# VHH binders against o26223, part 296

Target 1, 191 residues: o26223
Amino acid sequence: MKLLWTSQHIKVTVHIDGKVSKMDVLEAIKTRRSIRKYQDREVPEELIDKILDAAMCGPSAVDERPWHFIVVRNREMLEKIPEVHPYGAMVKDAPVAIIVCCDSSLEKIPGFWVQDCSIASQNILLAAHSLGLGAVWTGVYPLEDRVEGIRRLFSIPEHVIPFSVIPLGYPAENPGTRDLFDPDRIHLEKW
Short names: E, the ipSAE of ESMFold2; O, the ipSAE of OpenDDE; V2, 0.75 times the mean of E and O plus 0.25 times the DockQ between their complexes.

## First folded at step 20 (VHH)

Design Y57 (framework vhh_7nfr_2; at its last look DockQ between E and O 0.77; V2 from the best seeds 0.00; counts 0 for: pae E 8.8 > 2)
Fold by ESMFold2, look of step 20:
Structure Y57 (fold): chain B 191 residues (1-191), chain A 119 residues (1-119)
Amino acid sequence: as target 1 above (191 residues)
Amino acid sequence: QVQLQESGGGLVQPGGSLRLSCAASGFTFSRYDMSWVRQAPGEGREWVSRITYGGKDTWYADSVKGRFTIARDNVKNTLYLLMDSLKSDDTAVYYCAKDLWEYSGFDYWGQGTQVTVSS
């Protein structure tokens, strides 16, 4: 059994018989929580690459794959996000954020990009969680003030729509798991 | 020191109109989403309307939708509520509030302005 070291601030990944130990997908879905407090610890580029690979594995309407991602590590830019996103204050404290965008020139049918970018955003959250990171989806679209503010701040062109800002880092809080299953929400055969 | 001062309330007949104002000071008004909240006699506070910090997105409670209009002036640091087609159920003290949306609450309240709709 070997420990993999990539930096003093990376979560140690354990290799067993040539495999990386992985969180079960149902466990990841059930235990993921929005994390808004982060350790003062760098997130290695390799983990961001894995997260974005996972984001791009999502299904999309007619395989249009309309997403683009902006990776933000620059401290000054992270500190400016709350100026245009009034409830994204935790972003300034994150070591990195990912902005999920729609490139409307890639749309094959109008309007389904919202579902597409939502899927990519959720995959980012699950992949981050499985890698020992915490993240939170902060909403941009459909709020026009937030869309315009983020577009202006990051010089995003008119045909590209910022959808979400996802700060992430090693968690500095543990809100615990929740039991949210509600059988009253399940309807058999019809409403 | 954060201050919110509501004005423009009064007595009106059913079907009448009022324009409420809220003067804000002690914080960067243009940085925050704002709401109107009301409290009828003997009842809890009820959210009425919300507007984003730039004024481009607005929401209304079902009970006032189509009758009330929220607006803001970020140069004058003032929030407005235009109330049309008033009915007796609208009788309440109306409060201006700094909106904490994501955090299930409101950061600060004004002193309120009384709106009374009676025949």
Scores: ipSAE 0.012, ipTM 0.437, lowest interface PAE 8.8, mean pLDDT 86
Fold by OpenDDE, look of step 20:
Structure Y57 (fold): chain B 191 residues (1-191), chain A 119 residues (1-119)
Amino acid sequence: as target 1 above (191 residues)
Amino acid sequence: QVQLQESGGGLVQPGGSLRLSCAASGFTFSRYDMSWVRQAPGEGREWVSRITYGGKDTWYADSVKGRFTIARDNVKNTLYLLMDSLKSDDTAVYYCAKDLWEYSGFDYWGQGTQVTVSS
């Protein structure tokens, strides 16, 4: 059975009436792509709030919730991020970026904060996609140059670790969908 | 135009040392991670080492770990590879490459420098 990859154009039918059709979770996960080109269009604060709400809904080790978020809209700051993040060039073209950080003082169990912040970052990506936005995860931690660069740029205190920079905007590209399912990565009962 | 020019290759005996250099131009060198890649005869290109733009983080292939040291001078726009305890298996053309970490690739390469380890 040749699964006809019907390029289902995710018609994000932005219904004129502002009702963003709710994307189901599996659809969001499967159709999400890294978006690095953005329209010259502002992202409403309401959408950012929804995204941040989603970011905080993920689990964390012993419910430590160590994450903090810096929302960056300032054009000058967005343009400076690529200077300390070599592969974050697209950030300068985004109307907004979210920097996910860990407050180490909130950590209850050492080392799980990376998982916690990863979950938060992924939720940002999924939420953005479900809302008709494009985003990309640009890794900061554990690269010391990037960590220190972002820290310095945003005056982040020493006990707070920048983890990721996620630019967001209305997509100006459509990379299409991909199937990443690999049955060889599935083991039943034993390796 | 981006240019990468490797130098420092040559013939060396097993256990010997070499220092490779890569002169970079045509881009802001200090803003980009850099790698060394090598290609042995009849083999594909093998990643050897990577260094972040600021030089604080380095990575090595298992095959060279503990023997090779990657470094950079951002003032001189130069990438280095110090190769110690060279083995016959290190024989290859060594390339300087501009990294695309997030894209799992490289956008620019030098012409390479030949390293031959032979008794």
Scores: ipSAE 0.165, ipTM 0.615, lowest interface PAE 2.0, mean pLDDT 90
ESMFold2 (binder alone), look of step 20: mean pLDDT 81; pTM 0.823

Design Y58 (framework vhh_7nfr_2; at its last look DockQ between E and O 0.62; V2 from the best seeds 0.00; counts 0 for: pae E 8.0 > 2, grease 25.5 > 24.2)
Fold by OpenDDE, look of step 20:
Structure Y58 (fold): chain B 191 residues (1-191), chain A 119 residues (1-119)
Amino acid sequence: as target 1 above (191 residues)
Amino acid sequence: QVQLQESGGGLVQPGGSLRLSCAASGFTFSRYDMSWVRQAPGEGREWVSRITYGGKDTWYADSVKGRFTIARDNVKNTLYLLMDSLKSDDTAVYYCAKDVYDLWGFDYWGQGTQVTVSS
């Protein structure tokens, strides 16, 4: 059975009537793509709040919740991020970016903060997508140049580690969906 | 125009050392990760080493780990590859490559410099 990938144009019908049609979780996961082109359109604060709420809903090791978030809307700062984060070139074109950080002083168990911040970052991506926004995960940690660059740029204290930069905006591209299912990566009961 | 010019290649005996240089121009060198890539006769291009724009992070192919050292001087716009304990299998044309940040890969290459390891 050839699953005809009908390119269902996710018409994110932004219904004017404020009812953001809630995308189900599986749809959000399956249809999410990295978006690196954005419309010249501001992202409402309400949406950012929802995204940040989602970011904080993920699990963390022993519930340590080590994450902090820097919301960046300042145009000058957005334009400077690519200077210290080359893979973040698209950040300069985004109306807003979220920098996910770890406060090491909040760690209860050393080393799990990477997982914690990854979960938070992924939730940001999924939430953004479900809300009709595009986003991309640009990794900062563990690259020292990027970590130190972002640290300096945003005056982040030494005990706080910048982890990711996630630009967000209304999508100006549609890369389509991908089927990434690989049965060869599934092992039953034993490797 | 982006220009990359490799130098420092030559003939060396096994166990010998070479220092390759790559002179970069036509772009802001200090803003780009750089890589060395090599191509042996009859083989495809093989990634050798990478260094971040600031020089703080480096990566090496398993085949060269512990033997090669990538470095850069952003004031001189120069990329280096220190090659120690050279082996016959290291024989190749070595290319300096500018990394692309929007896509995985390289957008510019030099003409390459020949490294020959032979007794």
Scores: ipSAE 0.456, ipTM 0.790, lowest interface PAE 1.0, mean pLDDT 90
Fold by ESMFold2, look of step 20:
Structure Y58 (fold): chain B 191 residues (1-191), chain A 119 residues (1-119)
Amino acid sequence: as target 1 above (191 residues)
Amino acid sequence: QVQLQESGGGLVQPGGSLRLSCAASGFTFSRYDMSWVRQAPGEGREWVSRITYGGKDTWYADSVKGRFTIARDNVKNTLYLLMDSLKSDDTAVYYCAKDVYDLWGFDYWGQGTQVTVSS
């Protein structure tokens, strides 16, 4: 069906897939929590595609868009990540992980790629949450041991910098929301 | 059973140097970040320094930057703290601590070694 405003006395409504977003953007931002326990349930490829589409919608310095994403579903590879990233132990229990990388050959303004990839990483977290998934950002850059370990594991070339590893899946925990607003952090006009 | 045993403390004059050691056993030492933490009399514990599991990244509290060096030997399962230019306010019990995943927290501590800086 297609929605038309016509001179006829009947309105025609078109619905393509029957799925409409259930979550306001402010609600998504305020209710997203780091999720480190996942159900034994696979994540459909279609949801990963939507998450990565959202990741690429972020702003970047001079529109350089330096990001690349590695989608990891292979169990043996997921189990190896904690050996080079010991604080990513929950990755072994996730059905899928996304590695956010910077291709330094795409940089137009050197050094801003960290902000660019941080934006993409946060968009992954928000999009996953809006789709009923849980995720957590585990840091790779700027820690040299983690960068070298992840680069080696995934055959990432030297001009590409792994930034973050984001395991995700249907959540098996509910830590609830937090009230973190602190008016003392707000400065008007000057410090 | 995780075991951490510090050694190398003692009495030192201001401006002196000490090297602390921490022997680790009961876990795969090379898979964990490690820290030094200290506690002066009547005070809470103060984080001093941290080193990543592979030894390539290090951090220091502002109070010790430029004077202390953290190191590790993953073959000998030993953590080190080289302390130079010691001052009286470095007087404390120094603890070796094993990091908890992803939180910069600590789940195991040694018994500590006393460092006393006085003239």
Scores: ipSAE 0.013, ipTM 0.464, lowest interface PAE 8.0, mean pLDDT 86
ESMFold2 (binder alone), look of step 20: mean pLDDT 84; pTM 0.850

Design Y59 (framework vhh_7nfr_2; at its last look DockQ between E and O 0.04; V2 from the best seeds 0.00; counts 0 for: pae E 7.7 > 2, grease 24.3 > 24.2, placed apart)
Fold by ESMFold2, look of step 20:
Structure Y59 (fold): chain B 191 residues (1-191), chain A 120 residues (1-120)
Amino acid sequence: as target 1 above (191 residues)
Amino acid sequence: QVQLQESGGGLVQPGGSLRLSCAASGFTFSRYDMSWVRQAPGEGREWVSRITYGGKDTWYADSVKGRFTIARDNVKNTLYLLMDSLKSDDTAVYYCAKDSWDYLPYMDVWGQGTQVTVSS
């Protein structure tokens, strides 16, 4: 086990269009926006690998790591998602989507999988943004009709729960940054 | 305390036009994406159109694309829906909604909406 880790030096280095880029984490969090329009441009498999690596770096309840990911590039499948997900119409225009799922057989603490999969989903959004991509989290769980529709469409077994569908691609829009800080939400010592 | 007040509905002949307005108060309007939704008798709510907080991007249901135009005035805190080439299938109560959640479309309908009736 230890020998598998000693040969690895983790560096945050990303080659985008032949350039190395590095984004400050606070900047990534503040500037990430939901992107619903994408260029007609493929997303390289290397970038998807980096995004999923980041998704799996999230903490989970008692280290249960209940997540699974379905990477969807097939045009016919992407075009079918809006039939079962009415607010996912932009998915048909994305070059790729990631479906975040919970495998309930991996739960160690009942009920925390929602937080676990939420963390993985947010990490996908941030990692995509840091790589020059745009993404949006479209909700599936807990909407029963969407859960059942996505499960049927992708042949997801009954013990696996589709949580979110995240289309992504190179952005074709720039919504701008919002200033959402609200000091009235901060309570010192007590409510 | 969020307040949304729809107006501008009425009775119109097929092929006619209407301009709906939504006056917003109780929140910083220019920080939120906004939507129009409608509800015909006996049906669930249907998304009609969406506009980003800055007004640069818009989204339309297939049933209204090319006929309806969403717009906003962030100085007057007002959302608009310009409706052209109206059909009987457009008959509904129209609501404006604050889109608060990126990952789940949220219909924050306040007030009673404005009735649009298209009939001969």
Scores: ipSAE 0.015, ipTM 0.306, lowest interface PAE 7.7, mean pLDDT 84
Fold by OpenDDE, look of step 20:
Structure Y59 (fold): chain B 191 residues (1-191), chain A 120 residues (1-120)
Amino acid sequence: as target 1 above (191 residues)
Amino acid sequence: QVQLQESGGGLVQPGGSLRLSCAASGFTFSRYDMSWVRQAPGEGREWVSRITYGGKDTWYADSVKGRFTIARDNVKNTLYLLMDSLKSDDTAVYYCAKDSWDYLPYMDVWGQGTQVTVSS
């Protein structure tokens, strides 16, 4: 049975009636792409709240939940981020960005905060996509220049580590879907 | 106009040292990560080293690790590659490359290159 993967153009029919069609979690994961071009359209605060709620729903080591989030809408600040963040040029074009940070004082055990903040960052991407937004993960940690640059720009205290910058907006591009399944990466019981 | 100009190449014996320089102009040098890339005769381009815009992080290809050192002077708008313990296999044209702010390709500006020849 040749599963004809019909490239169903998931017409995110934004139904006018404000009901954000609930995207299936597997669909969200499989169809998510990095979006680096955005419409000249504001993102409602309600959507950001939903995204941040999702960001905080992920697991963390011993439930330490070390994450903090800086929501940036100020145009001047958005335009400054690329100055200290190579490959973050798209941030200046986004209506909003979320900076994911770790508060080291919240760590219960050392070293798992990277995983925790990664989970939070990925949940932001998936939530954004499910809500009809585009986003991209731009890495800050572990590059010291980027970490220090973002820290300086946003007056982040020393015990707080900026981890990622995620611009968000309504997508102005469609990169298409990818099939990334690789059976050669699957091992049964042993390597 | 954005420009990169390499210098410092030449003929050196195995075990010798060279210092390459790359003069940057036409853009804010201190805002961009920079790389060295080399191309040996008949071979493709090989990434050699990278340095972040502030110079705090560096990376090296395994083939040059422990022998080469990348550095930069943002006041002088200059990228450097210190090459020690040179080997015959290091013979190549060495290019300075500006990393992209935007998207692919990873490096968007290249110099003309400088020839490095390691021979007895």
Scores: ipSAE 0.334, ipTM 0.716, lowest interface PAE 1.3, mean pLDDT 89
ESMFold2 (binder alone), look of step 20: mean pLDDT 81; pTM 0.824

Design Y6 (framework vhh_7nfr_2; at its last look DockQ between E and O 0.01; V2 from the best seeds 0.00; counts 0 for: pae E 18.8 > 2, placed apart)
Fold by ESMFold2, look of step 20:
Structure Y6 (fold): chain B 191 residues (1-191), chain A 122 residues (1-122)
Amino acid sequence: as target 1 above (191 residues)
Amino acid sequence: QVQLQESGGGLVQPGGSLRLSCAASGFTFNRYDMSWVRQAPGEGREWVSRITYGGKDTWYADSVKGRFTIARDNVKNTLYLLMDSLKSDDTAVYYCAKDAFEPSSPDSFDYWGQGTQVTVSS
């Protein structure tokens, strides 16, 4: 195999149901919105696989990669999430949810797993958006009642910490984009 | 859907000046870098200039440095190219382009306008 270094540009394409889709990274980051209304339409397993592959591409503290993911499609289980997670009411209307967890036995630097799982969670949101899906991050950690409730509901072992619940599906709303850049938040050289 | 509409082209004599505009819609304009690209008859596309999303930094191809000025109005969602000291070699269709991974490579842009013709001749 001969490697040629003659090109200065790369086009990224994403195939969804036989269609070619393009979305650059900055567009994905700037246009992603929290989506809480979903179509009555199944999300193919292939798309969930792609989203989780993307989730695992994030950096982690000393490459510890402490994350585990629970994919929830069962209606009875999805309906129970709001009972232990009051701000997760939209989860019962989603065709699928992903629970992002930390396996504390994989920690190499104590306490950095929060950053690690936050990165994985954001990658899930961006990957879903790039695939034509909508998602929202609902917080579990550090709220102890939510952590304990989700752990009990999904039989999560004591050394595993549920971090976030991310319902997703084909969007049934379009909240539009927002201009959030605020130059007053930028400090040069010092505060 | 991203929409870019160039205007302000025309016939100009050598040494003249021209101002191109690009009206943008279908995306949050002030979140994206913008570029001007041109294509002369029978030639490939040539990158001309780039401006960052906030307008803080600008870049120019060597062929136009000191003669062209890129600017943007993030309130009106409009990109500009101020062209001075025009030469016959500047004759081309001019396009505005949204967001590029590689600012010096015109093939890296995925979104183009319809273009506006600039002709510089005696």
Scores: ipSAE 0.000, ipTM 0.106, lowest interface PAE 18.8, mean pLDDT 83
Fold by OpenDDE, look of step 20:
Structure Y6 (fold): chain B 191 residues (1-191), chain A 122 residues (1-122)
Amino acid sequence: as target 1 above (191 residues)
Amino acid sequence: QVQLQESGGGLVQPGGSLRLSCAASGFTFNRYDMSWVRQAPGEGREWVSRITYGGKDTWYADSVKGRFTIARDNVKNTLYLLMDSLKSDDTAVYYCAKDAFEPSSPDSFDYWGQGTQVTVSS
């Protein structure tokens, strides 16, 4: 039985009417793309709050929840981020960025914080997308220059590790959707 | 205009050493990761090594790990490649490459030098 994956054109009906159509979780996951171009439009604080709420809902090792978030709206700071973050050029064009950090003092078990912060970062991306925003994950950790650069820029204490920078904004591009399903990556019971 | 100029190539015996330099101009050198890329005769371009803008992180192709060292002097706007224990398979034109700041570029690099020839032969 050839499962004809009919490319259902998920018409993202941008309902013009202010009702943020609730995107289901699978749709959000499947249709999310990295967005690097943004409209000259401010992101409401309410949306950022929702995104941050989502960021904190992910699991963490032994419930350590080591994450902190820096919300950056200052234009000067946004423009400085690319100076220490290669591939972060789009940050200067975003109305807002979230820096995900780990407070190492909150770790209960060493080493899981990367997973924890990754989950938080992914939730930010998914939440942003579900709310009609575009975002992209720009990795900071584990690159020492980036970590130190971001640390200096934002006066982050030594026990706190910047992990990712995520610019957000209303999308000014539509890269389309990708089918990334690869059955060859699925193994049943054994490799 | 961005300019990258490689130097230091030459003919060396197997087991020998070379030091390549790349003089950079026309951009803020200390803001960009830099790489060395090489192209052997009849082969495609092969990434060799990368260094972050501040020089704290480095990466190497498996083929050169333990033998090559990438470095940079941000005061002199110069990228280096120290090549030790050279092998015949290291024979190639070596290019200095500027990392692209645009993440959407399929190419990791937006500018290249003219290259310098490295020949490893007995």
Scores: ipSAE 0.400, ipTM 0.759, lowest interface PAE 1.1, mean pLDDT 90
ESMFold2 (binder alone), look of step 20: mean pLDDT 80; pTM 0.809

Design Y60 (framework vhh_7nfr_2; at its last look DockQ between E and O 0.09; V2 from the best seeds 0.00; counts 0 for: pae E 8.6 > 2, placed apart)
Fold by ESMFold2, look of step 20:
Structure Y60 (fold): chain B 191 residues (1-191), chain A 121 residues (1-121)
Amino acid sequence: as target 1 above (191 residues)
Amino acid sequence: QVQLQESGGGLVQPGGSLRLSCAASGFTFSRYDMSWVRQAPGEGREWVSRITYGGKDTWYADSVKGRFTIARDNVKNTLYLLMDSLKSDDTAVYYCAKEGFDYWPSAFDIWGQGTQVTVSS
């Protein structure tokens, strides 16, 4: 008895076999690199939504969730960022940037918002990477001139602190993976 | 103490070639991306080239693409810049730079003393 495979049978098999595999979380952490060159290609709103959903999944001190996000796609606004953020020049070339902010009125434990917003920022980088995008964290806080410059540029209220600017887009570079493991940084039981 | 020491600069005629070297010590060289940066008289510093810690990827400023080649030897802890087809606009002090953080705003945290390259007729 000889089984014959039809074109419709092949279609069903391809559909079952064609599901996109998700990137393993350890692979994402190991392979994520700062990406500073982007294709001239739009980032769909759906992907930004997924990235921000991931950003908000991070833990925070006593569940305070102090973060707010500004999504910037306007070319004129992106082009102004380097004027107040020297070394943020690649932001003007990105199709979109996310500004991570702390709303200090949401703090429940003073001083932990930096950790909270750092977690959200790292989640943005990992989520972008898992979706085939490249991103880089450009530091704003704690550099006070940059904080005030970004605050003025985006009309951010005094009780809201811009923490980071994260340009992102489809990558136009591939820096490769680094081996950064250093066993001298590991201490058992005590220092 | 982390140290970077450039060498190999000099006076050369237009169209000539030079090989710059940067000897690294005081840190695990093979773990860090490295760059060459240059500064012409009266100008700010200009990034020239970057190489990943393992040497797999390289990048160049548009002004030097096709003429300069960055390389590294992780056994000898040495960074190189091979400069061909030199022009008068390449006259500058060339610095070896170690990348300090993975993210902005601090792309580089250590610089060498520099080596002078002068391209003149």
Scores: ipSAE 0.013, ipTM 0.256, lowest interface PAE 8.6, mean pLDDT 83
Fold by OpenDDE, look of step 20:
Structure Y60 (fold): chain B 191 residues (1-191), chain A 121 residues (1-121)
Amino acid sequence: as target 1 above (191 residues)
Amino acid sequence: QVQLQESGGGLVQPGGSLRLSCAASGFTFSRYDMSWVRQAPGEGREWVSRITYGGKDTWYADSVKGRFTIARDNVKNTLYLLMDSLKSDDTAVYYCAKEGFDYWPSAFDIWGQGTQVTVSS
């Protein structure tokens, strides 16, 4: 029985008028999945700009905004990332990846940069999804080998900490949606 | 052919020490995180320890923390597990496992045949 993977083409109804139908924020959050397979299709710069704009709109501790972003399109570099990131194999198949970094010199309160960069990373994922792209968060920090590997590969200065690598592309898979709601994790007024 | 081969298991008294080795071949060993996993008789597989591809980060199960040490030699393509202060509960087949599976949920894509560790007085 050949399980016909019906490639349910997420009909990103690109309406003819170039207006990317705006996905509702709750819809984006609920329907977002990690995408690790990508089409052989380039991602327009305009979409990357929108994603990066979204990445910078998140809150940060005392508004420190410690994040930097490396946009990687070079095929050779994309292919090298898996060499220092064992769980980043899919990066080599993506047309583009964003590396989220923290500039420690921008940190005002120690330790919150992880939250800040996490928010930025999540916004990248949500924005990508809302724009009809697939993405996955591949963790770099806090694993020292990965941090150092990415640092070396991209000549990142010592005061800047690579945090995540996020490959992006038009999705070539549809993992479906999942319900992750767990009422047992909700406590009213007291634990 | 991709292969992991464990060695160094045996019979040891409680409080004793063993050193397990895992020889890797058929893949670029230095590129992958590695783990030790054990399986006691009648029990499921239990993750024991993990080490990153460069050896800078290590993790241990609570049951072995402070007693076991994971290490690797990327030149020799070998993974190690130093086991000190062994207990009867450490009796199991110990497996070397390669990490870095591309797609979740599988964390390990290559396994050794395992080496038996028996702690008995």
Scores: ipSAE 0.399, ipTM 0.753, lowest interface PAE 1.2, mean pLDDT 90
ESMFold2 (binder alone), look of step 20: mean pLDDT 81; pTM 0.820

